# VH-VL binders against q7z443r523to685: the designs that were tried, part 1

No score or structure here was measured in a lab: all are predicted.

Target 1, 163 residues: q7z443r523to685
Amino acid sequence: TSLNMSTHQLTITVNVTSLEKSLIVSIDPDSPLLMTLYLGFQYQPNCTHFHLNITLPKDKVWQKDEEYTWVLNPEHLQHGIGTYYITAVLSERQEGAQQTPSLVSVITAVTQCYYWEIHNQTWSSAGCQVGPQSTILRTQCLCNHLTFFASDFFVVPRTVNVE
Structure headers, positions and changes below count from the first letter of each chain, unless a header shows other numbers; Kabat numbers aren't used for antibody chains.
ipSAE, averaged over its two directions, is called F for ESMFold2-Fast, E for ESMFold2 and O for OpenDDE. V2 adds 0.75 times the mean of E and O to 0.25 times the DockQ between the complexes of E and O.
[cut] marks letters that were taken out.

## First folded at step 1 (VH-VL)

Design G01 (framework fv_gatralimab)
Fold by ESMFold2-Fast, scan of step 1:
Structure G01 (fold): chain C 163 residues (1-163), chain A 125 residues (1-125), chain B 111 residues (1-111)
Amino acid sequence: as target 1 above (163 residues)
Amino acid sequence: EVQLVESGGGLVQPGGSLRLSCAASGFTFSDHYMNWVRQAPGKGLEWVGQIRNKANSYTTHYAESVKGRFTISRDDSKNSLYLQMNSLKTEDTAVYYCARDYYDSSGYLYGMDVWGQGTTVTVSS
Amino acid sequence: DIVMTQTPLSLSVTPGQPASISCKSSQSLLHSDGKTYLNWVLQKPGQSPQRLIYEVSNRFSGVPDRFSGSGSGTDFTLKISRVEAEDVGVYYCMQSIQLYTFGQGTKLEIK
């Protein structure tokens, strides 16, 4: 994870080893920062060349911790397993004028919804998908059945210091 | 019969605290997500917060107006839901309802299908 | 938060006549799972809220078939084909795609 102070950009590298889980990207700025994230597969994306994008902070979220969280389900990772790059570009106009470089913490995690399948006495993800209100602290599970649910996740923290 | 009964409402001073209880009967309480919804005098319904079941780690969610002041908890062994209200404000004056989330036969979650009788909280000096 | 807007805020209907209530959401209530998370709740005078309709058009058990819901995306309608005295109350639409927000309510009175 690196922050380029000259271009106000941050690059996140994610190695996707499985398409059975969703990727959670969480950015925690020390003050509000309007930014756009761009996703690329095996290349560093920019505002003119990217596969997917999202503007943060998100509006109309259930919890404040969702404001800087991007949920990427397997269908969003259409190029399969491999290295994905995310470029975060700060907007030229900010809500509160930022004169001083900010400390930005970036956490990536993978998660999946699991429920206890009584008939087979095992955990299953069938009929469930990770919802857009998920964060690194909790997974929203959108399921088409009534069962007992649990979620798991793996967290890979990345911190960027700006000098 | 399926029933929810709230208790614990009353008159409290601004800045004070109050704890509401909701007793559930007639269904498997431990399987359901539960909600608190309030209604100020002469006003509409406002969702306050939700607590999920044990399978979802008792995860809680709150409306912005109460976040940091209210805490939802539950005791599945007693079929009871609780709302701890701290730092009460006059605008918290309302009838507080507990409500059960509905799952259809395919397991989709659609919000409230069973409501309690309500308990009145008045925050006034 | 998703804002739910109801029109009209009140209406008076002669018994046996139809009533129609509109509900608009600030964003689509259609989820990627194919379900639309729009519900209707009724509160009769002096009573607790009670269930009416879930997923746009599905009546809960015990709800008369004179009640029908319709709509998609951001525009929804609740219709009562032949209003009866017991239908008096405040009707709320409620979205459940991002937890819960209610419309401001529509008060139905008998003329």
Scores: ipSAE 0.000, ipTM 0.486, lowest interface PAE 18.4, mean pLDDT 81

Design G02 (framework fv_gatralimab)
Fold by ESMFold2-Fast, scan of step 1:
Structure G02 (fold): chain C 163 residues (1-163), chain A 123 residues (1-123), chain B 111 residues (1-111)
Amino acid sequence: as target 1 above (163 residues)
Amino acid sequence: EVQLVESGGGLVQPGGSLRLSCAASGFTFSDYAMNWVRQAPGKGLEWVGQIRSKAYGGTTHYAESVKGRFTISRDDSKNSLYLQMNSLKTEDTAVYYCTRDEWELLYYGMDVWGQGTTVTVSS
Amino acid sequence: DIVMTQTPLSLSVTPGQPASISCKSSQSLLYSDGKTYLNWVLQKPGQSPQRLIYEVSSRFSGVPDRFSGSGSGTDFTLKISRVEAEDVGVYYCMQGIHLYTFGQGTKLEIK
């Protein structure tokens, strides 16, 4: 998906089919690009009407690839299963001015952390949460117990519209 | 002990330039993001800019009021942080502090502050 | 671009009495990790600023339990249960979620 300087907004549409997993939204530009993302349920959000927002790139990251990744845990998806809209708005003031349009890649995925539960001989997500350092390349698992961990990872379909 | 010591402040005319330095000691300077924060006489604190650690590409960010005029740099081999100030305005008159961000994985804000260096811009 | 607004900007209290300072942010300071990145900073007269509270309510080492922070989202409060002479100074709230923005500062004086 391409986003240029004459287009300062894009909308990502994703259908959430389960609240058992966390949604990962990645908007990776080919050069640094300051933007704010807004989340809406069943409506296209903007800067004055939204459920949640985040400014990218993030400043509290362990690795550089976390800078443009938004992790939405089930608690952030307040309205349940259904269609969520994310509007990304470019800041008018960019760090390190660019003279050419910026290209961005948009990937949406779902993930969840599991551990092997000896008592029931099965995988369980109890006591584990997907952490904010997660990216499309790796899932951070934050668990309140010490054990062997695994995660699933599925790229989910999305629609991107550029204004 | 952990210390930050600023230097380079002084009197400069509008339109002039000045370079501030901050000498760090007592910690592994290269592991930390660093900031410049200023305070005009009798006014509150204003964040000026930040430079990330080498692990995060040494990227810089600036407050809108100084963007295009100020440049932050660092020399990890000398444990030093710098602020190059160009096209100075009377509004840039302030005490300038260098500050350390807390360890990146436990980052909550600025945990160490220097004693400040005074910059006066007047004609 | 996050604006931090403090109320009041000046406060005079009798020693031993409580003090309360409000801070409002133009945007939520809740991050995706479930933490709220709101700090309180104190600048005593003639001194450099020093850290007081992080993550809304956590005191830095050495900060007396007289100090307590509370709040969520965009509304935050710093309380001093029994003000002492050593508490005189200017208190700033500071958001750390997107770079740094400070409130205007609240000057606390003893009557």
Scores: ipSAE 0.000, ipTM 0.492, lowest interface PAE 12.7, mean pLDDT 82

Design G03 (framework fv_gatralimab)
Fold by ESMFold2-Fast, scan of step 1:
Structure G03 (fold): chain C 163 residues (1-163), chain A 123 residues (1-123), chain B 111 residues (1-111)
Amino acid sequence: as target 1 above (163 residues)
Amino acid sequence: EVQLVESGGGLVQPGGSLRLSCAASGFTFSGSAMNWVRQAPGKGLEWVGQIRSKANSYATHYAESVKGRFTISRDDSKNSLYLQMNSLKTEDTAVYYCTRLDYGDYFYYMDVWGQGTTVTVSS
Amino acid sequence: DIVMTQTPLSLSVTPGQPASISCKSSQSLVYSDGNTYLNWVLQKPGQSPQRLIYKVSNRDSGVPDRFSGSGSGTDFTLKISRVEAEDVGVYYCMQGTHWYTFGQGTKLEIK
């Protein structure tokens, strides 16, 4: 679960097999760690070549466990199914003159929101999306209709390389 | 090198007002939540209040003992934090420290403390 | 408010001997993310407070390994395996799970 992020860079590789679910990427450092994540499709991204990025910890959160969680909805996975690469780069502006190696835990999971659809007597995801306040502990469901809803949650395989 | 330097302390009469300042350097001040913590003579540490970054709408929260009398503000262009203290009581006599939460807005811990500035409320 | 209670309030230790400080919270400090936001802060005589330990057991940069933190839920302990003269000061436990509250402090003195 824990990986030493001493080289200032870490690459996460995950295979996306469906665009019906949102991808949740959680990087939990053992101490506060300012970093930027870059997303690439079929290539390893860097600070000059990527299609999406995020700086962690997140500035605008309601719960502290959101700070190191990146929620990637199907609209963010614009190149479709396939292999996505996420490169995490440590900021040069960490505290102090000496930066000690930090242990980080990386979890990747998929989730989706469902509601009970009375007319068809089945669960549907129509009109619902996974919200940005989702974490590995809870899924935020944002629905455009009033109803009861639930979510699924699956940890998905990933490969992590430290450079 | 991360530094916080408080100023503005002094002697004030009960019912008076005083404004403290904290000058920050060595980090991206605008991205950090900032706190004020005080320590009465011979007593322990007491959290006074917090102000978040612009990303969280400069939200403020105060300890119950100072709510309604103290106001925290910041000027990101000057890397400065302020504490406006009104209706001062003798119980407000303390050394006031400004503290930083680690780099981002609303982190878990106070990691850097200033040197403190002394406020004495006495007749 | 979460109330933090420290014992003892003062402690005198012979140099080289161990010291132990207890901290109890009025409710669990486990946050919804599974982390426990308990810190230990040291204030040396005439100096500003400084962080020693964060998230129960993690030493800050530059803190000697003779300092160790442990505990879970509502009961926490700070241990110094071999007290040195430079360790004199007041030790505070602090919770960051729901805003911020400090214990009343434990004064460590050398015999």
Scores: ipSAE 0.005, ipTM 0.472, lowest interface PAE 12.5, mean pLDDT 81

Design G04 (framework fv_gatralimab; at its last look DockQ between E and O 0.07; V2 from the best seeds 0.00; counts 0 for: pae O 10.4 > 2, placed apart)
Fold by OpenDDE, look of step 2:
Structure G04 (fold): chain C 163 residues (1-163), chain A 123 residues (1-123), chain B 111 residues (1-111)
Amino acid sequence: as target 1 above (163 residues)
Amino acid sequence: EVQLVESGGGLVQPGGSLRLSCAASGFTFSDYWMNWVRQAPGKGLEWVGQIRSEANSYATHYAESVKGRFTISRDDSKNSLYLQMNSLKTEDTAVYYCTRGYDFWSGYDMDVWGQGTTVTVSS
Amino acid sequence: DIVMTQTPLSLSVTPGQPASISCKSSQSLLHSDGKTYLNWVLQKPGQSPQRLIYEVSNRFSGVPDRFSGSGSGTDFTLKISRVEAEDVGVYYCMQATQFYTFGQGTKLEIK
């Protein structure tokens, strides 16, 4: 799960099989890095062609482990079911950071928030969303009701290409 | 009804500034990229810039003709799109349209246009 | 930047007759996602632009079947099988493969 970045970018390939769950992407560098992630569907994105992007580390986080985590909700994955590509482009080192090469740990997982719907006797995600402060270790559930009970969490197989 | 309504146009001197607004209604504004397109008097359409949705922010792109002078922003809580125009030039005189961007589900792009707001840059 | 070139720039058509507008791009409009983002937009006199065609050949909802789009790569065509009075306006091709670029526009008039 750890990669040695020999170049200024890497590409993560993830097969999304459900649009009802959120995708969690964790890019954990061995030293502080400034990077931009680009999301593409069925194509490798770049700085000019992408659906979504995010700059890491996040500026507003509750906990440090959120800094290099990207939460992609179903709404963000609105392209559909299929292969998503994430291109991470290194912008620069933070002050005091080590020189390249850098080790980067990449983890991808899917999750959703569920509650027990007593009337239908089933688990439901209705009215619930995975929050942006979720990480690989913690799922933040944002619901418009107070019946939240649990969440699922699955590591998603991925392919990482260092370019 | 899906609708975009521009406002803020007016007369301004060269070198001046102006801020345009676009109010969206009838659709989930936050789900869409938004664009500004302008049309000089008697001329064709010219893309001005775009603002894309990000996970926690918005990415913007501009035509070369307005880079460094124009800034696009949005407030999803207000269903509003903005175009801050600085260092205005006479060639910026145009009707400015806000347009709804690409929909990844339908394939539609710029399928909704406002009525436009007129910007006149003149001494 | 991708340059879009339309021909002709003006067209006068007798009602009921067909019309054809060509649009050429300076580079292929085939996107890496496999789609070709070529659009046709119509601006009727005194009105805001309105969508006609997306992804080369798909009509927007409400667009009459008299309108058809075709083409690939760098060459595209908009055809109107039977021009009506309501079709008067300026037609623009627009690429959306790399941001956006419009053709010069084709003014369609009725004879």
Scores: ipSAE 0.000, ipTM 0.577, lowest interface PAE 10.4, mean pLDDT 88
Fold by ESMFold2, look of step 2:
Structure G04 (fold): chain C 163 residues (1-163), chain A 123 residues (1-123), chain B 111 residues (1-111)
Amino acid sequence: as target 1 above (163 residues)
Amino acid sequence: EVQLVESGGGLVQPGGSLRLSCAASGFTFSDYWMNWVRQAPGKGLEWVGQIRSEANSYATHYAESVKGRFTISRDDSKNSLYLQMNSLKTEDTAVYYCTRGYDFWSGYDMDVWGQGTTVTVSS
Amino acid sequence: DIVMTQTPLSLSVTPGQPASISCKSSQSLLHSDGKTYLNWVLQKPGQSPQRLIYEVSNRFSGVPDRFSGSGSGTDFTLKISRVEAEDVGVYYCMQATQFYTFGQGTKLEIK
């Protein structure tokens, strides 16, 4: 879970197996670090070739633990099921700088919002989305209705390569 | 209904200190990030700094021109925002406004402003 | 630091005629969350600043329909379709993507 970030970047490999679940990528550096994450489907992304990116820490967050969390909903994962690559480029890890290595913890998980559908007496995800305030500690559910809610949460296998 | 009222402005000498207050009413103050913005005589608006909510550990941020000299604090039990200004310079002469910060639900930012309080730094 | 540049700095308009104010940023205002945090603020003579437009094109509650905002990236425009006497004052654009930076202001006057 904890990695030594002595280089300029690392790559996280995650196998997405569901078109309905959201992917949560959480990075917890031991010190404040600026970084950019790039998402690629079935290829290793970089700063000029990627599907999506984000800069962390996020500065418009409801709570502090959202700062290093990337929420990828099904519409963000529209390329399908399969292997996604995330390249994290640390600004303090640029070539030519002498610096103290930082420890970085990486957790990836999938989650989905459910509500109890009274008419069918079953759990459903219709009308609900995982919100941007979600973290590995909690799932924000944004629904077009107010009912009894629940969410699942699963830590998923991933491979991290330091470069 | 929603209101911000600044106070504590006055005349101070260079190198002096002054503490500004901003009283909030008509909204849940503790949920909001808060900003200070100033306007020098005949000049435009300049952001001074920000303090975030308890959920954000009351994090503060400052413009480079005031970093190290100004300190923003808040007391949620009194619905009050404060600006402690130390080592004042003549270029700190301005009207100081408090203004309400980013609202995650509406997307509004700097949507409510106080009337301002005047700080004059001169010999 | 993001620099905000407004043009023109002063504008004199005949009542009932349109007005247009340009605001340019030194770098993109597109935030990583997909939103562009460009606001417009009006300061009427002798008053404190007041809200006008948020997120490029959205009017705050109570702002007349004659005000509209547009733009993307680094180039933004505030338009007033028919200027009224109550519209006089100084208009500021403000970026909120990286804390806050104001433009230098555009003073709107009636001819």
Scores: ipSAE 0.039, ipTM 0.637, lowest interface PAE 6.0, mean pLDDT 85
Fold by ESMFold2-Fast, scan of step 1:
Structure G04 (fold): chain C 163 residues (1-163), chain A 123 residues (1-123), chain B 111 residues (1-111)
Amino acid sequence: as target 1 above (163 residues)
Amino acid sequence: EVQLVESGGGLVQPGGSLRLSCAASGFTFSDYWMNWVRQAPGKGLEWVGQIRSEANSYATHYAESVKGRFTISRDDSKNSLYLQMNSLKTEDTAVYYCTRGYDFWSGYDMDVWGQGTTVTVSS
Amino acid sequence: DIVMTQTPLSLSVTPGQPASISCKSSQSLLHSDGKTYLNWVLQKPGQSPQRLIYEVSNRFSGVPDRFSGSGSGTDFTLKISRVEAEDVGVYYCMQATQFYTFGQGTKLEIK
């Protein structure tokens, strides 16, 4: 599904039910599109009132799918479980005289790093953190120890509104 | 020996076009993002734009001052980077440098620079 | 875009004396990956720019240890403990956290 960003703004609604997993927000525009995302808890954020922000596309990424992906770890979700709002605002500086892309896809997912713990015969996330290079398709695991890892992720239902 | 060599600079009238080339040698060119940086006479350095690697679908990004007029491309089979400049303005007069871009594994960025090629836009 | 401001824009130093260049950004250069992408570049008279320091404080191979970089967030400093004649040139700070922006440059002269 695709959204029209011709109004220069869109809002994404995410219901967080657990603080043991990281939230991944992925935006896929048809053409390069400079934007800033703002995060708010129980309110719709804007450029003057927000908890956290990020400018997209990200620089210093390894792969293409990281460019428009925001990774929010539990420490970033400081207000706990509940409804978070993300407002995406288009930069006034775009592709010179080129028109703003009319279609944008938005996906949200949750993920966590797991490894098999031989002593207890169970999966564990101890000593691992989801890294900022994670995407919808790939989870980066930053761990204190060397072992074989498996990542768990799934797409969460999303509600999006244009302005 | 890691080296970048620019070519294609010259004198062009306002509104004209010019294509710059940058030949890379001594490293695996296809693994690197690449940048163009320019320097107007007596002025500081200004980033022009970048092209990423195949892992980033050859994404390109440009400075506001050149968007819509300049296009960056690359040919990994020839270890070559290009800058197509259209609708040239007198403000585009500068020495244009080819620079090796960000390497995810080392963290190095703009660690190799070419000798530069001079573009003069004058009537 | 992130604006980079250097001070001073010019300085003259007697050989053997220290030099210090300040660089300030309009926004924090801390990337979401936890790294700070601030580099220093040197351009000697009549030459192409050359690498000096990356990620705030890391010297590129071949850079003498009399060069040191420090800072965090929006405030960064390049120090030369004992300036030599070969150090003459223009020093640029460069943010690479969100694309690239250079400072205006600081001209270092011996006199």
Scores: ipSAE 0.406, ipTM 0.779, lowest interface PAE 2.4, mean pLDDT 86
ESMFold2 (binder alone), look of step 2: mean pLDDT 94; pTM 0.960

